# Ledger of designs, part 3: VH-VL binders against Prefoldin subunit 5 (PFD5)

Target 1, 151 residues: Prefoldin subunit 5 (PFD5), of Arabidopsis thaliana (Mouse-ear cress) (p57742)
Amino acid sequence: MASSSSRGEMEKMGIDQLKALKEQADLEVNLLQDSLNNIRTATVRLDAAAAALNDLSLRPQGKKMLVPLTASLYVPGTLDEADKVLVDIGTGYFIEKTMDDGKDYCQRKINLLKSNFDQLFEVAAKKKSVADEAGMVLQAKVKQLTAATTS

## First folded at step 10 (VH-VL; from f1 with heavy chain T59I)

Design g5
Fold by ESMFold2, look of step 13:
Structure g5 (fold): chain C 151 residues (1-151), chain A 125 residues (1-125), chain B 107 residues (1-107)
Amino acid sequence: as target 1 above (151 residues)
Amino acid sequence: EVQLVESGGGLVRPGRSLRLSCTVSGFTFGDYTMSWVRQAPGKGLEWISFIRSKAYGGITEYAASVKGRFTISRDDSKNIAYLQMNSLKTEDTAVYYCARDRDYDIYWEDYFDLWGQGTTVTVSS
Amino acid sequence: DIQMTQSPSSLSASVGDRVTITCRTSQGISSALAWYQQKPGKAPKLLIFEASILESGVPSRFSGSGSGTVFTLTISSLQPEDFAAYYCQQFNSYPYTFGQGTRLEIK
């Protein structure tokens, strides 16, 4: 059923059951939020890598360029092979690809990350809604119990 | 020792149900996406379903051929993945493999680096 | 769905031969391709992922190449244990699909 159906079932639960539900849902939301942050960080890194590959592909073979040694110090260098790039595929492995294949690899990974983020975000939003509803029902039951014991 | 062991196969009539189990040992089951892949007699491989880890929402997907009839689930405390197969048809006859998706990274790339021995499901009158 | 077509469907070869199996896809998949070996009565075994990277423990006589829509698996010098069925699989997009298989038999 809809969210109002889950709220009705929560209202039948005891205080201890609601506390357990709330705690478990909060833990799951935190776990999902950590995963979402990791995806977002990786997407930013890959967007930067894709931009760098695009910039590099505009340079002919042998053209002089500045090669960074640090963030603020560069030395002259030349591009040895304009058609090829080494791609970090994760887990410590690199594989040689053409420049176009490297761009395609980056775009495929970016598309995966964006799709994975969207799917996970919806799951996290639903779990957060459950946690919030459990919290509201718990608060109401505690107040009702407190009022009954003081009268 | 790393292994996957499928169980629950057998002979059933069309329209009936079976539940397959995949028991896991030798790795941290809760970190992995798990899949079911089947192979009809004399045929190739068909991906059926996956279930992602808890850290990635336990998201499930199904092949169109089984969507609405099969349900994948997992119990991380028991290190077991399940495939509930309802409304079985004769075309569901196959060896069913439990497989571990290689998804150590955030890309969720679903290819299978570990397979069980398979369990046979036969659907016939 | 991405259709996967392997060629040849079967072939006979002798120990020591070089063999090439081709997998063609109905649309570009970049390098999102895996190769599996399946011996009779056994589960598939992963050989290659990302089109060209050998899985740990796989002999170096196996190699993979290709990008986009055409991929190859090469066995440089066949050994007796290599007579099996071989499958390609795309992992570019859901639903994940396999080639129909190539049966490699002893001549």
Scores: ipSAE 0.585, ipTM 0.783, lowest interface PAE 1.5, mean pLDDT 85
Fold by ESMFold2, fold request of step 12:
Structure g5 (fold): chain C 151 residues (1-151), chain A 125 residues (1-125), chain B 107 residues (1-107)
Amino acid sequence: as target 1 above (151 residues)
Amino acid sequence: EVQLVESGGGLVRPGRSLRLSCTVSGFTFGDYTMSWVRQAPGKGLEWISFIRSKAYGGITEYAASVKGRFTISRDDSKNIAYLQMNSLKTEDTAVYYCARDRDYDIYWEDYFDLWGQGTTVTVSS
Amino acid sequence: DIQMTQSPSSLSASVGDRVTITCRTSQGISSALAWYQQKPGKAPKLLIFEASILESGVPSRFSGSGSGTVFTLTISSLQPEDFAAYYCQQFNSYPYTFGQGTRLEIK
């Protein structure tokens, strides 16, 4: 995005074209940043789910435990089946998986999110560089224009 | 009606270029990754390329067999995906399908829940 | 690249038969596998995703199972409209790859 060729093309642009370029680039950076935040939030949730599955896999079936009804109220209950979980796979679907398959599913999704974050972060960084360069070229052209009109 | 319509196929000589179009209707095109998948005569399916949505950087990828020769792009204002095919070879002869990638969320898992009817590209001397 | 191998490459069966098609992968893909049906002269149609979830509108006689490296598509009682080619596809990682296909023909 911020190649020598790209800067040369920016310097040929008029002030109105550069303003439009910078506005569009800023909007795209904001969109990408929102997407990066969504990925980070989902990664935190999946990390928590993976930890919960690991904790459950260490417990014998049938032991009594406190089950939350609300944030402040727990009731006695038992672990229904220690070997199986329901997994939300998106689009409104849940499927039953073994504990091991559930852990594997979570780890696969976490790995995808981390890889996708890294790829998108690089794209956002490149787009930010374009926005910053457009701003610098615009500032220089405005300075040149005002100097020319006052001399 | 939700549909994908491919166009731009035909008979060309090796070394020449074609541009395929995939015109989309009936869903929010800008939210989806779009792919091209081809099928040589009497053969199986080969994924060729995808392009991600703008919210996810417009990232593109290509199969090794076409990398450097084919370019995927999209125009969200017109609901069209394109495949520019340069330096065509006889082994590029196939029916080319445009496909919608099912997973539109943050995982980028590409299985194809909507396919066009295909457009035929024949590369022959 | 993750190699996808289907077996058998073709089979003949009668209406009402139960058939099984196997897809093997060169690497573990968890449950990131889809199955497609393709009738002659038509585009593929998604049948199953996540190894075992039927796409909306797919008849319940179709089922999928498996995880890791071995996956199975089963048709419990063949109907005349089921004679087609079937493909598995992994969506675990780029590049996304398909099996070579299984052609299901009338005996």
Scores: ipSAE 0.525, ipTM 0.768, lowest interface PAE 1.8, mean pLDDT 84
Fold by ESMFold2, fold request of step 12:
Structure g5 (fold): chain C 151 residues (1-151), chain A 125 residues (1-125), chain B 107 residues (1-107)
Amino acid sequence: as target 1 above (151 residues)
Amino acid sequence: EVQLVESGGGLVRPGRSLRLSCTVSGFTFGDYTMSWVRQAPGKGLEWISFIRSKAYGGITEYAASVKGRFTISRDDSKNIAYLQMNSLKTEDTAVYYCARDRDYDIYWEDYFDLWGQGTTVTVSS
Amino acid sequence: DIQMTQSPSSLSASVGDRVTITCRTSQGISSALAWYQQKPGKAPKLLIFEASILESGVPSRFSGSGSGTVFTLTISSLQPEDFAAYYCQQFNSYPYTFGQGTRLEIK
């Protein structure tokens, strides 16, 4: 939400200044929304990965199971090692972790994403309020100028 | 060539102000979080501030020792990060480094893979 | 704030020696730890991130390990260019904090 001091400053601006402010604020809001979507998508995928790690860690070693080769074709197989996982931590970097360390790594990343989302959402909401207020003030000034010109 | 170059250091009296600049070349500056880290003479490293990219809201944070006195900012069109240092104290005497946080993803993992050579700030009467 | 304690504060070693430096944290940081090398009059240089991953161009004689609250930096077969100060840094949460440093000197 725009503050009363922010609205007062906007009402002092000329139409060209308000248009520039509105355009810049709209660009920033769009950029922030894209970033929020990226964080949300990554959080969902990482939650799913964490759940898969938990399920895998509960399976007995050596138990036969069906291993997918394709979406509709399965073959018999067994777990070779149930206690280890490879974690992708960046471009081209993998490290081997125990299942417990892998779960802890995932939880740290999930916590970071959720905290980052909350921080960015607050910033985006403030920018959106500025953009909306600038649009309202601009519309009112344009209407006042047309009324003054035609009266 | 990828570089960070700090400037604006000098000798000032307590209570005065300085503005440091960090000029960046060789990478897409606007995509990165930037930090300032200082090192007092004969002492270790102290992180003092970061500023996130525009895409992540330009969010800033400060160490308690400088909060309320220092202001970090950036000008992406000029590839410059700034540190405005007000109300300087003798304990602010240090070499000031700008550093690039390796912030290439949505996790905001802030360790510093690129450093400038530093600029010296001396605060004395 | 997460306190970072390095040990030893200084040590002397000879070329060819194996050296281990320890960093302890006041709270668990999972693997969010980096190691830096700093030579006199120079800026720090990133050696290791995520506790154990070598930064590009860092010699393989450097290695890192640990998770949680205890981390180590190991240099196998010390070389003349390795005499420097070494710092650990947590990147788990702000304020980002560094260890007090370890000075590695030639014997």
Scores: ipSAE 0.545, ipTM 0.776, lowest interface PAE 1.7, mean pLDDT 85
Fold by ESMFold2, fold request of step 12:
Structure g5 (fold): chain C 151 residues (1-151), chain A 125 residues (1-125), chain B 107 residues (1-107)
Amino acid sequence: as target 1 above (151 residues)
Amino acid sequence: EVQLVESGGGLVRPGRSLRLSCTVSGFTFGDYTMSWVRQAPGKGLEWISFIRSKAYGGITEYAASVKGRFTISRDDSKNIAYLQMNSLKTEDTAVYYCARDRDYDIYWEDYFDLWGQGTTVTVSS
Amino acid sequence: DIQMTQSPSSLSASVGDRVTITCRTSQGISSALAWYQQKPGKAPKLLIFEASILESGVPSRFSGSGSGTVFTLTISSLQPEDFAAYYCQQFNSYPYTFGQGTRLEIK
């Protein structure tokens, strides 16, 4: 629950002010939740990439392997250089790294995403609490006004 | 044209306040983290503060040298970032740059691909 | 705070020379390092990010390398426009810190 100070300030607001507060808070929560989902999805992808780099680092040059052409179609192929990879760092750039450097890059990015998720999750939780409290106060005020109108 | 323009610098006495503005044009300001970086006369660069986009909670951070005295804010509707500088010290004398953080997405890696020309703040008795 | 130390602090060189500037960090930062060029009276300009990637519009004579705690900026054939101050910056963790700078002067 929100603090009594926060609840007290909301109870002083008019119905139109509370509706505006609730709507803005809901929009902000939705934006933050979308950002959190993006971070979670990227973390899963990087975990998979790190696992793939580990698997790839065990293959000798020239060893036959299946190469994906699509999500469900593979063809035979061979590794050209087993100790180096190209890493997509975003924004249209690729960088060559050793396998060890590639693993370190992935782990650094994973650590960043986990830290960013934790920070943003706390912010989102606080904003959601504001939205929920505004909703409760608004519902109570509407009920009181409606009862007075029908009496 | 993509640019950042700082304003609000000047000569002030210690203990007083000053507000810097960074006016942005030519890119979607609301998507980016914005930073302030300063350079004392004849010295190197010092990162001061950032403010994240609204999509990333508007989170702010400050260098220890200014924490509690400076406040960063932004107005996305006007494309302006602000730095409110309170309790100014002579050590705050510097050119203040606003800068755009390059990585505006999920990693929050703050290196600066766009800089303003700076505004000078002089704090002296 | 991650301390960043550049060497040399200043350097004299001639047009056409190959020059190397080193940045050492007090902690490992993987490849989270950027290089900036700053000409007198001007704002810094990003040259290199992620230790080795050239920013758009930066001449190919600039290159960066390194990982962990030691990084280098190399100019393979120095041009008159390259005489400036150069700074490294870590973006591994806040507070983000810069090296003290290297001033490259014409001999």
Scores: ipSAE 0.600, ipTM 0.802, lowest interface PAE 1.4, mean pLDDT 85

Design g5
Fold by ESMFold2, look of step 11:
Structure g5 (fold): chain C 151 residues (1-151), chain A 125 residues (1-125), chain B 107 residues (1-107)
Amino acid sequence: as target 1 above (151 residues)
Amino acid sequence: EVQLVESGGGLVRPGRSLRLSCTVSGFTFGDYTMSWVRQAPGKGLEWISFIRSKAYGGITEYAASVKGRFTISRDDSKNIAYLQMNSLKTEDTAVYYCARDRDYDIYWEDYFDLWGQGTTVTVSS
Amino acid sequence: DIQMTQSPSSLSASVGDRVTITCRTSQGISSALAWYQQKPGKAPKLLIFEASILESGVPSRFSGSGSGTVFTLTISSLQPEDFAAYYCQQFNSYPYTFGQGTRLEIK
């Protein structure tokens, strides 16, 4: 709650305290921006996986398809069973799911990522505002100090 | 050795405050969401609060039964999570467990793969 | 809040028996369910997450199944060390809630 109306508190702070506040806020904003980018990247990946699952559910058994080997390379493969997929649940675990359960899993994860992005974006915006305020107050105090020592 | 150790429990009268600590070792504490879960005598488990990692904004949430009275916090430099419990009621009597969230990354799902042994809080007049 | 109801609330069984514990939810939770074991005087231990996935180090006699609103924990051949309370927990939506528990006694 202290971060909600902190301009008056900043104006009471000394230059060294404001510099520390600004530096910390900037570091936190960068960290949060990296996290937001990670969420965005994961959402793109899951959207692609959901699309692939939808395509698989519509294809006859035995059809040739491209199976990802790396992010940039695919190899030919064939669909052996139309109703089952392996789902990467992270940390080296895979579990067999029906096609419908796999789609449901992906949609649930996508919904989580979108909600988490929105929450984190709001936190990052508030922290950025604190960093910007600290910068403006610091600049003003440095100007006041310079004017006082030259008058 | 990976472990969580709770401390700070005790006997207090209603309306008073108590602060619990969860000291962790054996993993990178700053990467994980941490939760508090309690268990009243002879009863089941109740999740009460979590705090996300710094990379995910330190976001906190609380069960309705404790919202406004309890505050969760963390000190990553000391590997400690805290639960400040204010305005304690007799209904808060329980063993309080500190727990590590199993899925700490971008999905933020709260189920717990590591638990401490708990600290007992008794609120009675 | 999503209410979680376990059945039975307690049961007695012999070593070697197959035991089934059911968890019912007041609304659909997809597969966002975990199972815990809690021995007397000890903290809970994660057994299963995502309804059916065994946590590492958990014996293969434990299994989980279900989706939506009905979930099952099965112990295929009871061992003496399986005497404990068992809890389900949903992690579909906040607040994350637990079942009331099932006490498993070994005859």
Scores: ipSAE 0.605, ipTM 0.797, lowest interface PAE 1.4, mean pLDDT 85
Fold by OpenDDE, fold request of step 12:
Structure g5 (fold): chain C 151 residues (1-151), chain A 125 residues (1-125), chain B 107 residues (1-107)
Amino acid sequence: as target 1 above (151 residues)
Amino acid sequence: EVQLVESGGGLVRPGRSLRLSCTVSGFTFGDYTMSWVRQAPGKGLEWISFIRSKAYGGITEYAASVKGRFTISRDDSKNIAYLQMNSLKTEDTAVYYCARDRDYDIYWEDYFDLWGQGTTVTVSS
Amino acid sequence: DIQMTQSPSSLSASVGDRVTITCRTSQGISSALAWYQQKPGKAPKLLIFEASILESGVPSRFSGSGSGTVFTLTISSLQPEDFAAYYCQQFNSYPYTFGQGTRLEIK
């Protein structure tokens, strides 16, 4: 219903207005798509963290492990304290948490990002619909003008 | 200097409309979610609405107490957030604060690290 | 909606006292809790976020703890400027809700 009403309004617009509308909608869609991609990336990161915490919780203190310094550089290490973890909360602060609290934190963030993604996805879909409709109406109007000029 | 400044408050009769403004300075307004929080005289704090940044589609949300009557909006070019209040009721009488929602990366952390001084809205017959 | 209940609603204390305010939630919110201070005629000020992280510029005598459904704000040694109202707020889900507030008065 919202789509039909929007189309009706678009049909009343001039070619220049439709071009502007489509352009703006396309820009917004692209922006939202970028945000969605960022959320997806963050989700993957947090999922990995959650998995790592789960694995770590099953490891006894003193267990040997590889410690990542970068994505491609690892050094041998030994698990010093297995019952607590330092969690980067994204503000530049690191909070010491129990393993369970750390897991809980990750899960909360994951759930938040999931909710964010779903909401943004809907918004993006609507914007895309507007862009597409504007494009269709624009094309139709241009075609009509061309036909009128050649006749 | 980072600050929020509310304006537009006043005395109105029930059923009337009022538009509040929140002028922002000292930070990139467009990057932040903005909220309105109100406080009735002698009462606690009540969150009533937020509006996300453009990067997050400008998504809005409202408390049940104001939904359908209030509209939050923003003009990033002017660094202003607005609250259009329609069909005002006596229970809407409060100090209205605009607040910045802290946002870390892509997380929507909707607690408020920056507050305006507030603007008073009085709805009375 | 998540209900927030602070205790006590009011508290009288003296300078130098250790003060603890409790915030209880109707459901688990992990650590998604913030504490605010509000002085009369002033806007609220963020003190603590993520249940236990002290906001920049806030004195170290303030601390927060808790997770799940029970949270506490502690002032280790009360100063004259600390007499104010205090509010907890959950940001786990909207609508975002505040506790009813705790008024800290001078004894």
Scores: ipSAE 0.801, ipTM 0.910, lowest interface PAE 0.5, mean pLDDT 92
Fold by OpenDDE, look of step 10:
Order: sequence, then structure tokens, then C-alpha cells
Structure g5 (fold): chain C 151 residues (1-151), chain A 125 residues (1-125), chain B 107 residues (1-107)
Amino acid sequence: as target 1 above (151 residues)
Amino acid sequence: EVQLVESGGGLVRPGRSLRLSCTVSGFTFGDYTMSWVRQAPGKGLEWISFIRSKAYGGITEYAASVKGRFTISRDDSKNIAYLQMNSLKTEDTAVYYCARDRDYDIYWEDYFDLWGQGTTVTVSS
Amino acid sequence: DIQMTQSPSSLSASVGDRVTITCRTSQGISSALAWYQQKPGKAPKLLIFEASILESGVPSRFSGSGSGTVFTLTISSLQPEDFAAYYCQQFNSYPYTFGQGTRLEIK
């Protein structure tokens, strides 16, 4: 388990312990980075949704449009209920909302993701610091050991 | 079967410590935020702490009522969440529930779709 | 902290009755609200999340509505097994808070 060990504590560790610490910290950093990327991706998705809702709100009922069936397949359609949308909230659930409620929902989620991102970013930064510090101490110890062996 | 099972409750004197455990089964424990919610006798529900998954840095939060005294942790290898309770007060007397936070993708929406049966903590002189 | 206020605190009703419980919040929470049912000596059970989405396995006689600061849980036709305590909970921000509960008793 990677702990926020101070440099002083790390200096007391053996080479193997430092290696393990660094490795664990690196793994955690990578994991967090992946999560951050996921949040970013989701944010982009929600921004697009919000933009789409805004655009849709300006369209009259019955307007002809292309409806996506897949990412690459579109069919002609018409806007049925101009003031109602189905919002995917995740996990396969869809909620019917008014246009305004839909916009509100998207904004709430976007704000949430922003907050999450900021929190995770901070955590990742701390973990990275641990990893870097462990690496530095490790390098120093290895050098010392090498020097001693060659003497 | 999806299940949460709390343990570790008991009778303790004020100022003492107690550690609660929540053993989970039937789902990928490591993917979920876990929370502790307590309920004093004849009272309502009170959220007291959560711990995020490792993927989300294991971030923890506490209610003001327990902050500085309680520590939430988890062992994903054992599928256990813990609540270390120090400096217990009489007002900490409650049934303590372990709960799984529903995790909708990357949205940290902490409402609880799975609950344990609860373990009783009684703090009395 | 977001304060949650349920009304009524207690309610007596008969089987077959339509029952409505209200939850008010001290500030806007959009739709970040969940409803729970708790029977005596049992853990709470999630009924509704995101204000209006019925949890899987929950009977359709349960429904939730509302947004912002006023939310409602409705039981369209009360069944014997529905006599319990009900709690709303906001998950807009921590600390996450619950309403004080509504005890639904048999008339």
C-alpha cells in the first residue's frame, strides 16, 4: 500500500521497499489517470448532449431530422414531442424530462464531473509526488550501493 | 447473492474504541464506493462516512459528527470495509449500516442500493 | 448542510389508499433525491432514485416526482407490506442528509 511517506521515512527504507513503494504508487497514478480520462470523456459527451438539447429546444415539433440508429446509421425522422426528451442517466435507465429539466440534468452532471475531476486530480498529483520521491530516494540508494561495491 | 454483512458491534464505555467490519459478497467490491450510515434508537438515518473505490483514489469523507474520531477504510482483497471508531460517545449509540453506493459510471452519486442488516453499537457508562 | 423535511411525520392509512409523502429541501438539489423504505428491525431499502426512477424490483404502485426543493413519494394503492417508515435522502452534496422519516401506519 502506497503511503504518503515523507522523504525521511523513505530514506529509512531498503531498496526493495522503495521499489515496491514506487511501483505501487505508479500503479495508483496510472489508475487515477485512467479515471481522469474517463471523466474527461464523459464531460465531453455531456457537453455535446447539452448542446444538442439547446439546439433541439429551438426546433419546432414535427421538424424533419436524421435520427441515429447507430454511430454510422441514420434514418429520416420527425421531432415528435419538442418539449420532452429521454435522458440516459446511466446503467440503462432513461428518464423522460422536459427540455429544461434535461438541460438542468446535464448541467448537474457536468458540474459533478468537474468536481470529481478536480478531486481526483489532486489525489493523482499527490500519488505522483510519492512515486517521484520514492524514485529519487531509490536512485540515490542504488548509487550509494554501487559506489560501495566498487570501492 | 449480493450481500453486505456488518459485524463488530457491541457495548462499550465512552472514550473507548470499536472497529466495525462490513463483509461483502456477490459483487465486485473494489468497484464501489462504500458508506456507513447509522440510526440511533427510534431516530432517523444519518450518513457518516464513505470511501471511494481505488479507481477513484479511495477518497474518504466524514460527517462532522464523527470527523476526527472515525476512520473508514477498505481491504479490497478481502472484500471488507471497516469503520474504526475512536473516542466513542453516548451519542454514537446506533445501529450501524454498511451500504453500497450506487455508482453510475463516474458519477459519484451517493445513494445506497444495497444495505447490510446492521450492527448495534451501544455506548454507555 | 442541506436540511430535509418530510411531511407528514406520521400517517395512518388503510389498505388500498393512495398515500403521498412530501420531502422538502433547504436548497435546490435538482433531481438528486432518493427514497427508502424501512421496516421495523430491518435495513432501509432503496425505492426510488433520481427523484422519479423506480428501483428494480420495486412495485409500480410506488412513484416519485419533483425537482428542485419539493419532492413526493406516492403509493397509488397501499398494500399491507407497505406499512413502514419512509425516508428521503439528498445526494446532491455531502454531507448527505436524510429526512426525519415518515411513519406509515395501518389505520
Scores: ipSAE 0.786, ipTM 0.899, lowest interface PAE 0.6, mean pLDDT 92
Fold by OpenDDE, look of step 11:
Structure g5 (fold): chain C 151 residues (1-151), chain A 125 residues (1-125), chain B 107 residues (1-107)
Amino acid sequence: as target 1 above (151 residues)
Amino acid sequence: EVQLVESGGGLVRPGRSLRLSCTVSGFTFGDYTMSWVRQAPGKGLEWISFIRSKAYGGITEYAASVKGRFTISRDDSKNIAYLQMNSLKTEDTAVYYCARDRDYDIYWEDYFDLWGQGTTVTVSS
Amino acid sequence: DIQMTQSPSSLSASVGDRVTITCRTSQGISSALAWYQQKPGKAPKLLIFEASILESGVPSRFSGSGSGTVFTLTISSLQPEDFAAYYCQQFNSYPYTFGQGTRLEIK
């Protein structure tokens, strides 16, 4: 990863160096933004899962319900053992957990993603600052060069 | 074949510096968090540092015992992770393992599914 | 820091025995626990992750259980190759910490 530079250091750089710095910083910002979006999406899914577990935990065994086979196809079913759930650990691998452990798992993952998001957000903000500053210095240098040429 | 190979260990005096390398093959290095774990002679395991992938900002963390003295880094183009060790102390004497963290997508699960053979660092007067 | 305490520190057993190792944590870590096996002069090997999931290639005689602050590694029928050191590790928060280890020896 490219190290951050102060404005003073950037002012000592040539136009080509500043262009390269800005371009690299922009690429890194975009990469981090994608990661942030992925975390946000996952968080939404986990929130929904946690809510579903909470709701399910309040339902008695034997209760009639609709079971989804696909996003658009549902069949009648009956809630069997409600104190056990299968949890996707993120790779499509499922493990059996108690209802309480399932809830705890979801909460742990949610908290983890929140922490990850906050950390990445800070990093992205710093990178964006570098990109913006490089852009400003670059623009100033280009203007100076143009003015000198027309004089 | 998946492999992690540590190098750079040796005998040094206190206060000196040493750089360890971990060369990786058999998987996409750039996608994984890498960690260093050490083991003093006859003792248990101690996590000391990790570095996230570029996709996750290359974030680094250190154990208190090495913070300010050790620096973890990586070169994805070469598939190498590094551990720069400065101001070495006698208590830094250990076998140093490079380990791959299992991330499972966006979940930063920092347990270690792949390990190198380790490289020995001895700090002695 | 999260303190990890394994029990026992050492254990003598015979081939065929059922062996249980316990790992206790100073605070709740949900299921963010892994187990490792280490033989003399070798790197640790991952056995169990997420407290109860068996790593690929690990024999089914190994199993993990527990959540919160108490975890167990069980070997249902001890084999000659199982005599080694065992470590638990939490990955709930950094610094990530290991138990002090359990040495499993031949009786």
Scores: ipSAE 0.785, ipTM 0.900, lowest interface PAE 0.6, mean pLDDT 92

